# VHH binders against o13842, part 35

Target 1, 320 residues: o13842
Amino acid sequence: MYETRDLTGNAGKPVDTNPWPNNSKIAVSFVVNYEEGGERSLLYEDEGFETFLTEAGLMPFPNRPVRERSIESCFEYGSRCGFWRILNLFKKHKVPFTCWAIGQAVEKNPVVVGAMEEAGCEVGSHSHRWINYEGVPPETEYEHIKKSVQAIQKASPSNSAPRSWYTGRASLNTRKLVCQVYKDLGLPQPFDSDEYNDDYPYWVADPLASKPGAEDDKGLLIVPYTLEVNDMKYAVAPGFCNSDDFYTYARDAFDVLYEEGLEGAPKMMTIGLHCRLTGRPGRFRGLQKLMEHITSKEGVWVATREQIAQAWSAKHPYKA
Short names: E, the ipSAE of ESMFold2; O, the ipSAE of OpenDDE; V2, 0.75 times the mean of E and O plus 0.25 times the DockQ between their complexes.

## First folded at step 19 (VHH; framework vhh_7d4b_2)

Design cc1 (at its last look DockQ between E and O 0.77; V2 from the best seeds 0.00; counts 0 for: pae E 6.8 > 2)
Fold by ESMFold2, look of step 19:
Order: sequence, then structure tokens, then C-alpha cells
Structure cc1 (fold): chain B 320 residues (1-320), chain A 123 residues (1-123)
Amino acid sequence: as target 1 above (320 residues)
Amino acid sequence: QVQLVESGGGVVQPGRSLRLSCAASGFKFDWYAMGWYRQAPGKQRELVASITYEGESTNYADSVKGRFTISRDNSKNTMYLQMNSLKPEDTAVYYCAKDTYGWYSNSYTFDHWGQGTQVTVSS
């Protein structure tokens, strides 16, 4: 799969057929990462405490084989407060988001799945644990993928399995493993977001096909994600110092893509959020400003990733 | 539990052939690249041949190219090494090895081996 890189894509050419409903000039995907309870901890038999995308990025300290309650407490803010603050904002504006939920986090707080479904939001999977899967044995990663799907489906009042997939810190095996799990469970392949490389969804060959282009190649839809229009930049350096930095950057990214849509190239944009980061009141102001900006414009379609994938696929089906 | 069991070793005269087998269990055999290693007394273990998970790509040490052929039968969870035109320098314990990483196996970071099978080439 990865022996070559596609450095060309569409070579900057817009697609001929606008797939977005109502002749929209941009499709906007807000993503809420629900990770709280899936992070590294001695409680979960991990070797140490979590240090990634935490307030610890501002206070460097070496990871140790102990519990760090201050970090655990920061994650708990995300599940106790931040998630709900963000959800209420989306309900106020009557637009949906896609959640990538960690399976273990859902097991430990299943009520969030029903709350999101009731609000019209999509619940996708972020795998079972919030860890780096690069060093995880493939059989273990397979079981994590399966557990996450089952945990989300069990918590779902509609008994829905996740259709959107994002691992983040993935292995080279992850994409094929995800497809294999879904096939083994009798589910249609998910939409894969473990790419960061385009402003359009796009098709790749089915990782389970005998060969790219063969009759058994049903394709895999990639719906790209972002690490730059993403509140993770509050927790990395150089990054966002305050909520206006987040707002300004995301607004400018939106304005550029919106203007391109007005000129005949309607694309998609993703905004990545984390409950424990943007859910903090001082950071939340940036999201409020961004939401007001985006929802005040005509020709904007704020949609779940499943909705974007469906609209795209209807107008641009896979051709093996 | 991962198990790799080698067989087919023995004592042969130079110029003769042997076929080694490696029976694998305890893991998804067709998910992993496999390899044959050998170790002569007082020497470090060295890669002899490797094969991708699907069996379509192989690599060989220069010292065995054209004489040895690695193959696998994923339906039987078995890997083979056909050793032709054997030389005294081929004398070693031969080990079956499993790559650590799944389908993308060009790393050759092996962490599981069998007990080995002795191959002795002498006249």
C-alpha cells in the first residue's frame, strides 16, 4: 500500500461536479475528539501517565511509572464539562459535528453517545485506546478496533456502528486492519480520515482487494482530517497562545476555501477539536467566534463526515 | 503463543540438496513476512532468505543466491527453504523467524525463532 506516494492528487484542478447540496460553496466538518478515559494510565496497566495534548506541554516533566492526578484531572474536565459545553454550542446553532470517540472512553461514560445522537451528530471511532499504535502488535490492534466498534454500537440508542474512522497515531497496518475488522463484523467499510493531504474526499483502492483495480476492489473513501486547523495547537509549540489565535487561523482558512468555492471550486474543510482543550472557557470563546462567522454566511454546509462522504460518493463514485 | 518448528535438517555430502520446513502456529501466518536465518559455531546469526506475507517477493543473501529458494504455503502455515548445491560453508543451525510487524514487513525486525535444525555438509 505505501510503497509509493501520491504527490499529485488532482494537480490543483477543481472537480467538475459540485457534490454539496444547495449549491454550497464549502462543506465544513467540525470534529470533536472524545478521548477522556482512553489515555495512558497505570489504572489501565500502561507503563506511565499521559503526556500528549495535555497542559503538561506547558510544564515539561518526564513521563514516569506513576499516576499523575493533575493530568488525569485535566482529562476529566473534558468529559465532565468541556464535552457538554461544546455540544450545547452546536445545538444552539443547529449544526452537527462528527465525534471520534475512543472505545474505552465510551465504555466509561456511555451517556455521551446518546446525547450526540439526539443532537444529530455522528459518532465515529477513534479506536479503543488513546495511544500510539505504531508499536502495537497487529493482532492486538485488530482487537482494539473491534472493541471500539462494539463499545460505540452498544452505547448507541439506535444500535449504530461507527461509519467514520480516525486512529491518529496509526501504524502502517492500521488502514487494512480497520477494513478487515469491518468486513469480519459484516459492516460496510468506514470512511477513513487518517490522511491530511487534500481539501476533497478521494478514493483509494480497497486494502482488502486482491490487487488495485481488480473486480474485488470496491474502493475506500478518504475524508481528510487536519492537524493545523485544530485546537491541538493550544498544546504544542509554536502554537496558539490564546483563543483569538485559534479563531483567526480557522477563520482565515475558512475564508480562503469559501472564496475558492465562490470562484467555482467548492471544497471541504475540517476543524479539529478536543473536549479538554477547547472546552476550557477561555479557549471556548474562539470556537464561539468561529461558529458565528461560519453560520452567518450563505452557501455554507456544516455537515457530519458521513453526510460529506455520502454526498461525495453520490456524485463521484469509485471507478476501480 | 507463537511457535515455529523447523525440520528437514541432516548430514549431506557437498553438491546435494535438502529441503527445510517451518511449521508455524499461534499467530496469523499470512499477516507476516518470514525468514530463514543460520548460525555456524562461533558466528553471529545471519539472514539467509526472506519472503513477504503473500509470497510474491523474496530476498536472498549473496552467498546463497541461485542455490536456495524460499517459499511458503499460507494454507498450511508452512515456510520452506530448498537448499541445492550445498557447500561445506552452508553448515549451520537454521532457524525459522517471524517478522515483528504485519503486512508491511521490510523492516526485518524478528523477535520469534524456532529451536533450529542442524544442517551439516561434509564428506
Scores: ipSAE 0.090, ipTM 0.592, lowest interface PAE 6.8, mean pLDDT 91
Fold by OpenDDE, look of step 19:
Structure cc1 (fold): chain B 320 residues (1-320), chain A 123 residues (1-123)
Amino acid sequence: as target 1 above (320 residues)
Amino acid sequence: QVQLVESGGGVVQPGRSLRLSCAASGFKFDWYAMGWYRQAPGKQRELVASITYEGESTNYADSVKGRFTISRDNSKNTMYLQMNSLKPEDTAVYYCAKDTYGWYSNSYTFDHWGQGTQVTVSS
């Protein structure tokens, strides 16, 4: 599956001059990572506290088998305040986002799923725990994938299963495991966003196929994500020092892609958000400004990732 | 709990054959590549053969190529090593090994081992 790499892609050639509805010049996908309650903690039988994407940034001390209440409390702000602040902004502008929800987090605060669905947002899966799956046995990861799908579906007033998948710190088994779980659950194949390598969706071979190109190869759609136009940069070094850093970077990315769209190459843009990060008032201003900028332009399609996947697949079906 | 139980070892004369078996439990057998290792007295443990999770690809140490055949029956959670044309140099404890990762084809590392079975080739 990952034994080879496609470093060429489309080789700079136009892929589609009009891939999006209404002749849109850009598809913009906002992603809200909902992780709060899924972070590492002794409370959840982890070996230590969470060290990734916290207010502390690079931890000044090593992880220890203790609870860090300050870290837990900061995550709680994401679920108690940040999430709702973000949701209200999108409601105000009448545009959706895609949520990648940690299954455990949803179990601890299931009301967020209904709220997102009511707002027209898509709820995808971020797996069950917010951990690095690189060293996790595939049997364990299988169960986590399954549990996350079930947790989200259970929390959904419409009993909707997540179609968008993003693990993030994935293992090389993740893609196949995800497809396997969905198959086992009798659910339609999801689309995968554990790639950061393109401005367009694209297909890969179905991980469950007997071999690539075989009759049973129905393909797997990749909808690329981003780690650069992402508020995670508030928690890394070098990173965003204030909301203007986030805003200007995202704005610039948008403008470049938008211009390319006007020139006949409409692409997709992803903006990654975290409730506890952008959800803080001091950082939230950046998102507000970005929203104003993006929505002020003509020919912008702010879409869920599922909508993007559907639009792309309709015009570009998989060919084994 | 991962368990690997080897059997089929013994004492044989040069030129004879043995068939080793490894009974696996405690993990999804058909998700993992498997392998056979051996360790002779005073020597380091060495890879003898490996097989992919579906059994489509095999790899052998140069010293056993053409003589040994690794196979597996995923319906029985069992791996085999057919050893033909045995030589005194094949004398060792043979270990069944489980790959650390599932469904990998090019990055096999082994982290679980059985108790081993003794193979002695002597005239």
Scores: ipSAE 0.577, ipTM 0.830, lowest interface PAE 1.0, mean pLDDT 94
ESMFold2 (binder alone), look of step 19: mean pLDDT 84; pTM 0.852

Design cc2 (at its last look DockQ between E and O 0.12; V2 from the best seeds 0.00; counts 0 for: pae E 21.6 > 2, placed apart)
Fold by OpenDDE, look of step 19:
Structure cc2 (fold): chain B 320 residues (1-320), chain A 123 residues (1-123)
Amino acid sequence: as target 1 above (320 residues)
Amino acid sequence: QVQLVESGGGVVQPGRSLRLSCAASGFKFDWYAMGWYRQAPGKQRELVASITYEGESTNYADSVKGRFTISRDNSKNTMYLQMNSLKPEDTAVYYCAKDTFGWYSNSYTFDHWGQGTQVTVSS
């Protein structure tokens, strides 16, 4: 699957002049990563505390086998305050987002799943732990994938399993493992977002097929994500220094894509969010401004990733 | 825990054949590439052969190409090494090894070695 790379894509050719409902000029996907409670901690039998996407940015000291309560407490702000602030904004504007939820995080605060469903949001899976899976044994990752799906489904008032998958720090085995778990659970095939390489959804070979192009190859839909229009940049260097940095960058990305849509090439845009980051009042203002900007434009479809996947698949079915 | 148990070694004359087996347990056998290593006295351990998780692709050291055949039966969690036309230079302890990574690996890194089985080729 990863033995080769497709560096060509559509080679700049028009893909679809009208891929979205209502002749929308852009599909906008807001993603809320819900990770709080799934971060690394000795409490969860990890070897140290979380160092990724914290208020400290690049840690001034090496990781140690201790609990850093300040880091834990900052994550708690995401689940206790940030998440709800973000959710309320989307409710106010009557638009949905897609959540990628860490299974362990959902187990610790299951009320968020119901709240999102009530608001019309999609709840996808971010795996069970918020860790790097590159060095994790496949058997372990398999169990994490399974547990995350089950945790989200259990927390769902509608007993809905996640259809959108994003691990992030994935292994080369992740995609196939995810498909395998869903198959084993008797669930329909999910769509994968562990790619950052296109403005359109696209298909890859089904990782469970006997071989690409075979009769049993039903394809796997990729709905690309983004690491640039992402509030994670608040926690990296160089990055966003204030909410205006986030806003202006996201606005510019939107405007470019929107203009391309007006010119006959409607694409999708992704905006990545984290509860503990954008959820802070000082950063939240940027999201507010962005929401106002995006919703003020005509022909904008703010959609869940599942909706995007459905729309794309309907017009562009997989051809083995 | 991962267990790899080699068998089939012995003492043979040059030109003869042996078939080694590796019984695997404690992990999802069909998810991993497997390999055979050998270590002769005073020499470094070297890769002899490797096989992908499905058994479709194999790799051999130049010194054993055309003589050795690696295979696997995933239904039995067993890997084999058919050694034909054995030479004195093939004398070594042969080790079964599991790839560290699952289905997809850009560089096979083997770990969880078995106890090894002695192969001696002498007149």
Scores: ipSAE 0.528, ipTM 0.813, lowest interface PAE 1.1, mean pLDDT 94
Fold by ESMFold2, look of step 19:
Structure cc2 (fold): chain B 320 residues (1-320), chain A 123 residues (1-123)
Amino acid sequence: as target 1 above (320 residues)
Amino acid sequence: QVQLVESGGGVVQPGRSLRLSCAASGFKFDWYAMGWYRQAPGKQRELVASITYEGESTNYADSVKGRFTISRDNSKNTMYLQMNSLKPEDTAVYYCAKDTFGWYSNSYTFDHWGQGTQVTVSS
């Protein structure tokens, strides 16, 4: 797998059958990353403190074997305040999001899973720790994948296992390992979001099949994610300074895709959020504005990634 | 029936080379990742090297990296281990293994092993 790159996709051709319900012109997936408690810390026997997507920005000194309580405190804002502020906004507008939940973060604050389920949101998995999985031994990554599924299922009042998957900082082994864990647990293959390369879901060969195209190849559905329409840009350069930067960028992306849908090419859009970033009141105003814009439009389907995957698959089944 | 047959073992002096072969039959060889494992007396079996089903990616134990090279010829259903600069610590029974999970291998993923071939590095 990954021996070649698919630079062609649909070659600019729209899909021939609109999979979105009610002839919707766009499917919108809001994603809330719940990472708080899974990040690097000496408390968890890591070699240093977390430096990625923090409010501390770029640090001029090297990481060192100490705890940085200011960084940890900023993550705690996400779990204590930001998550709830964001959840309440989605409940107010009666639209769902998909959560990428870190297994360890769920273990340390399991109440969030039930709260999301009650609100009609999907709880997917972000693996067990919020770390770079490149270089993690395959056996360890397998165990992390399994632990994350079990942690989320245990915290779930409905005993639901996650159906959607995103690792982010993945290894070349991750996709196959994820599918193998789900098979070993007797679960249907998850919908994989570890791609950033299209405005449509699409099929790839089942990584567990004996060979691509073989009789045992049932396919794997890719539901692309985004690093562009993503509040991580508050914490990276070049990025967003104020909430209007986020709002304007996300609105413009939405408007372009919505207009393409009106012209006969209905697509999907993803908006990535982090509890500790957009959950801050100043940044949150941008999400409020975006929500008002999106929910004021006709023909917009705000859906979970599972719902998008199911709607798309029903109209565009895999053919090996 | 799955069969894995190792060959090429023997007794050699330190600093010399050996090439191990694993002939596979009874399954579609080019669908599966393969590995070489070794077990010294009284020790656990350890991964030496692994190779993906197309041969494009390899993994090596730190103790052999730079000295051993794994390869495969899918047209002949054969995997190889070139063992250069052999040391007494390389003395072990070497096993060819078919990995269940394909493009990675480790001890929890094995379907089958061969009977092994003895490699002895002695002065």
Scores: ipSAE 0.000, ipTM 0.099, lowest interface PAE 21.6, mean pLDDT 89
ESMFold2 (binder alone), look of step 19: mean pLDDT 83; pTM 0.843

Design cc3 (at its last look DockQ between E and O 0.14; V2 from the best seeds 0.00; counts 0 for: pae E 18.9 > 2, placed apart)
Fold by OpenDDE, look of step 19:
Structure cc3 (fold): chain B 320 residues (1-320), chain A 123 residues (1-123)
Amino acid sequence: as target 1 above (320 residues)
Amino acid sequence: QVQLVESGGGVVQPGRSLRLSCAASGFKFDWYAMGWYRQAPGKQRELVASITYEGESTNYADSVKGRFTISRDNSKNTMYLQMNSLKPEDTAVYYCAKDTLGWYSNSYTFDHWGQGTQVTVSS
């Protein structure tokens, strides 16, 4: 599947002059990564503590086989405070986000799923553990994928399975494994967001097809994600130093895409968030300002990724 | 636990044929590329042949091309190596190997090995 790369895409040509409902000039997808409780810890039989996307940034010391309570406690702030602060903001503005939830995290705090559903948000899957799946045996990753889907369904008052999938630190097997798990569970095919390479959704061949273009190739929809309009930059160097850095960068991205929409090329925008990062008061102000900016514009569709996927698929069905 | 059990080795005269089998267990056989390695006395272990998870593609060392055929039966969790026109230079312990990364591995890193089966070609 990854033996070749499509570096051309649509080659700058217009794809759709009106892909979104109500002639919207931009589709904005906020994503909330819910990872708290799924990070690495000796409690979870990991070899050490979490070093990715923490308040320490690039760790000044090597990982060790010890518990770092300070790191654990910071993640707990995400689930205890940050998540709810973010959710309340979206409720206030009556717009949804898509959550990519770690299965283990949901198991430890299942109340968040119901809260998101009540708020009209989409709950997708971030796999079961928040780890790098590169080098993980496919059998293990298969089980993690399955467990995450089941955990989210179990926590869902409506027994809803996640439709949006994003692993992040994925393996080359992840996409196919995800499709396989959903098939095995008797669930409809999810859409995949483990790509960062376009402003539009697009199709790839179904990983479970006998071969691309075959009769059994029903395609797989990709809804691209982003690593730059993402509050992860608070914990990465170089990155955002304060909420204004995040706000201004996101604002600029929005404005550019919005203008392109006004010119006849409406696209989608993704904004990535983490509960323990943007959820902190000092960083939360940036999201508040961004929300005000985005919602003040006409012709903006703040949508779940599922809504975007549905809208796109309706006008652009897969052609094998 | 990954298990690979080779069989079919033996002593044969030059020009004869042998068919090796590898019985696999403890992992999803049809998810992984497989391979055959051999190690002659005093020499390094070398790749003989490899096959993709579905058996669609195969690769061979130059020294065995046209003589050896690697195949697999995923319904039986078994890989085979048909060795024709055997030469004394083919004398070695032959090892069954499992790829580490699964379906889309391009590097074919093999880190699981069987106990090996001895193949001796001698007049």
Scores: ipSAE 0.555, ipTM 0.823, lowest interface PAE 1.0, mean pLDDT 94
Fold by ESMFold2, look of step 19:
Structure cc3 (fold): chain B 320 residues (1-320), chain A 123 residues (1-123)
Amino acid sequence: as target 1 above (320 residues)
Amino acid sequence: QVQLVESGGGVVQPGRSLRLSCAASGFKFDWYAMGWYRQAPGKQRELVASITYEGESTNYADSVKGRFTISRDNSKNTMYLQMNSLKPEDTAVYYCAKDTLGWYSNSYTFDHWGQGTQVTVSS
């Protein structure tokens, strides 16, 4: 995989058929990352503690082979407080999100899966650990993928396996391994979000096919994610200083895509959130403002990634 | 960059033996299944033998079973093909190949190839 890059996409052409229901001008995917309990720690036999996307990410908090309770406590805020604050906002506005759930985090706090399902949200998989999978042996990565699917399904009151997938810090083999695990478990192929390169879903060749375009090539739907309309920018430089920075940036991104939809080119937008980041009250105000803005407009479809994938594929089926 | 370099080819009389080597670099060799292919003049490339990433299982084309042995040394990033009782029909360019999926593949989907080494069996 990835022998060549697709720098062309649709070459700037709008998609001919609006795939969104009710002639909506934009499909909006809110994503909540649930990572708390899956991060690096000496408790889990890792080499050190986790600093990525934390209060320590921009500070001199040198990583070393010890436990750092302050950082662990920041993660715990996400699972104890931030997750629930965010979930309650979505329940208030009666719109869903998609969760990227880390399998080990689910095992350590399974109640969050049922809470999200009851609220109408989608629980997707973020693999089993929140680590960098580059350099992880393929057999181990396969096992992690499988464990995450099983952990989420076990915690699910409806016994639902995740239909949407995002690894983030993936290997070059991750995509094929994910598809293989789902096939081996007898599950439908998942929708893959390990891309950041477009404003709508698109098809690639099935990584399990004998070759691209072959009779056995059933395609794989990519539903792109985002690293820029994402609260991770509170914890990386250059980034957001306050909640108004997040709100203004996300609002402007929404308005541009919404206006393009009004002009006849409806697209999708993703907004990435982390329980331990936007769940903090000072940052949460930005999400509140954004939610009010988005839900006040006509022709906006706030949907799960599964719903977006289904709507897209119904109008734009794969052609091998 | 994946690099596969074959060696050990040559001209040999029928009934003799040759040992081919494939030196691999640019990837985690012990994570991937490997294979030997050959292409005779005017023929399509065909799989000769394949081996799993730790060498636990091997597979052979019917035309070479019992005569050829594939092996690997993961400490040296090298794969081998021992070719015994050679026949004129074994004359071909032999290529080593790296599997796409790694240890899990049952598809033998090979995505990288060496430049090949010539084996000629004639009197």
Scores: ipSAE 0.000, ipTM 0.144, lowest interface PAE 18.9, mean pLDDT 89
ESMFold2 (binder alone), look of step 19: mean pLDDT 83; pTM 0.840

Design cc4 (at its last look DockQ between E and O 0.88; V2 from the best seeds 0.00; counts 0 for: pae E 13.6 > 2)
Fold by OpenDDE, look of step 19:
Structure cc4 (fold): chain B 320 residues (1-320), chain A 123 residues (1-123)
Amino acid sequence: as target 1 above (320 residues)
Amino acid sequence: QVQLVESGGGVVQPGRSLRLSCAASGFKFDWYAMGWYRQAPGKQRELVASITYEGESTNYADSVKGRFTISRDNSKNTMYLQMNSLKPEDTAVYYCAKDTHGWYSNSYTFDHWGQGTQVTVSS
């Protein structure tokens, strides 16, 4: 599946002059990564504490087989405060986001799923543990994928299974495993967001097909994500130093894409968020300003990733 | 835990044939490429043959091409090595090997081996 790379894409050619509903000039997808409670900890039988996307940034000391309560406590702020602050903002503006939820995190705080559904948000899956799955045995990852789907579905008042999938630190097996799990569970095929390489959704061969292009190849839809218009940059170097850095960068990205839309090439934009990061008051202001900017423009479709996937698939069905 | 159990080795005269079997357990057999290694006395362990998870593609060391055939039966969690036209140089302990990666087919790394089975080719 990854033996070859498509470095060409659409080669700069127009893909669709009107891919979105209501002749929208841009589709904006806010993503809220809900990871709190799924981070690495001895409590969860990990080898050490979490070092990725923490307030410490690049850790000045090596990981150790100890619990770092300060790190755990910061993650707890994400679930106890940050998440709700973010959710309320979206409710206020009557626009949805897509959540990629860690299964273990949802198990520890299942009320968030109902709250998101009530707000009209989409709840997708971020796998069961927030870990690097490279090097993880496929059998183990299979179980994690399965557990995350089941955890989210169980927490859902509507018993809804996640349709949007994003692992992030995925293995080369992840895409196929995800499709396999969904098949085994008797669920419709999800769409995959473990790519960062386009402004449009696009199709790849069904990883469960006997062969690409074969009769049983129904395709797999990719809805690309982003690592640059992402508040993760608060926790990396170089990165965002304050909320204005995040705001201005995101604003600029929006404006460029919006202008391209006005010129006849409406695209999608993704904005990545984390509860414990943007959810802090000092960073939250940036998101507030961004929301005001985006919602003030005409022809903006703030959509869930599922809505984007549906809109795209309707006009651009997979052709093996 | 991963278990690989080789069988079918023995002592044969040059020109004869042997068929090795590897019984696999403790992992999803049909998700992994498999391989055969051999190690002769005083020599390094070397890859003899490999096969993809579905058995559609095989690879052979130059020294065994045309003589050895690797195959697998995923319904039985078993891999085979048919060795024809055996030579004294084929004398070695043969090991069944499991790929570290799942369906990844671009590069294989084998890090699990069985106990091995002795193959001796002697006149």
Scores: ipSAE 0.555, ipTM 0.828, lowest interface PAE 1.0, mean pLDDT 94
Fold by ESMFold2, look of step 19:
Structure cc4 (fold): chain B 320 residues (1-320), chain A 123 residues (1-123)
Amino acid sequence: as target 1 above (320 residues)
Amino acid sequence: QVQLVESGGGVVQPGRSLRLSCAASGFKFDWYAMGWYRQAPGKQRELVASITYEGESTNYADSVKGRFTISRDNSKNTMYLQMNSLKPEDTAVYYCAKDTHGWYSNSYTFDHWGQGTQVTVSS
């Protein structure tokens, strides 16, 4: 896989069957990344401290192999305060999100899984550590994938294994390794979100099949994610300076896709959130405004990624 | 513990054939690309051939193209090098090597080696 690129997709044509329930004009997936406790630290025998997607992201810090408590404290705000502030907003509006949870972060604060399940949210996996997997040995990445599934399942009051998968900073082996772990654990293949390239879910060949199109090719469903309708832009350049920037951009993205749905091309949209970023009060106002805007519209389906995957698959099954 | 054990070396006359084997253990053999290297006395070790994890693609040094064939049998955790039309300049110690990357990579980085097997092409 990856020897070629699919630059064509649907060639701009809408799919011929609306898979969204109630003739909805758009399916909206909110994603909450729960990463706090999985990031790089000398405490975890890493080579240095974490700066990515923090208050220190683009600001210069001296490169040195030390612990930086101020950065660790920013992550702790996410788990101590930001997660709960965000969860309470979704409970208030009675709509779900999908969480991608880091396995080690769950091990260090397992109560968040039960809280999300009680609120009707989906808990998927973000692998075991919040690191770049590109240089991680394949056997080690396999073990991380397995540990994350087990950690989330053990913390789950319903004993649920994650059905949604996102690594983010993945290796070229990640997709096949994830499928291999799920097979070895006797679990159905997860839905893969390590793509950013469409406004629809779509099928690819099963990475474990003998070859694409063979009888053993059961397919793998891709549910694309986003790096642009994403609060990570508070911490990367060019990015958002304030909550109005986030709100306006996300609102405009929603309005464009909603209008396309009204015109006969109902699609999906993802909004990416991080507990330590949007969970800050000043940034949180942007999410509040966005939630009010989205929930004020008729014909909007706010759903988990599992719900989106199931609705899509029912109307657009894989053809080997 | 990665183990790579080469066999099948020996002394042969020019123009003859020889088949090398590499028995692998201590890792998931079918997860990795493999390669054959050789080192003649006084020379640098050079890549002879490489093969992807399921054998779907191969690559060869120019000096051996058309004469050598790399293959693998993942059910036996074994890689092979069929060496036909041998020449005196093929005389070297031949090493089996394991790529550090998994199924997919932009390039191979071979960093684990066997002990080698001597191939000598007599005059």
Scores: ipSAE 0.326, ipTM 0.709, lowest interface PAE 4.4, mean pLDDT 92
ESMFold2 (binder alone), look of step 19: mean pLDDT 82; pTM 0.830
ESMFold2, look of step 20: ipSAE 0.000; ipTM 0.302
ESMFold2 (binder alone), look of step 20: mean pLDDT 82; pTM 0.835
OpenDDE, look of step 20: ipSAE 0.551; ipTM 0.828

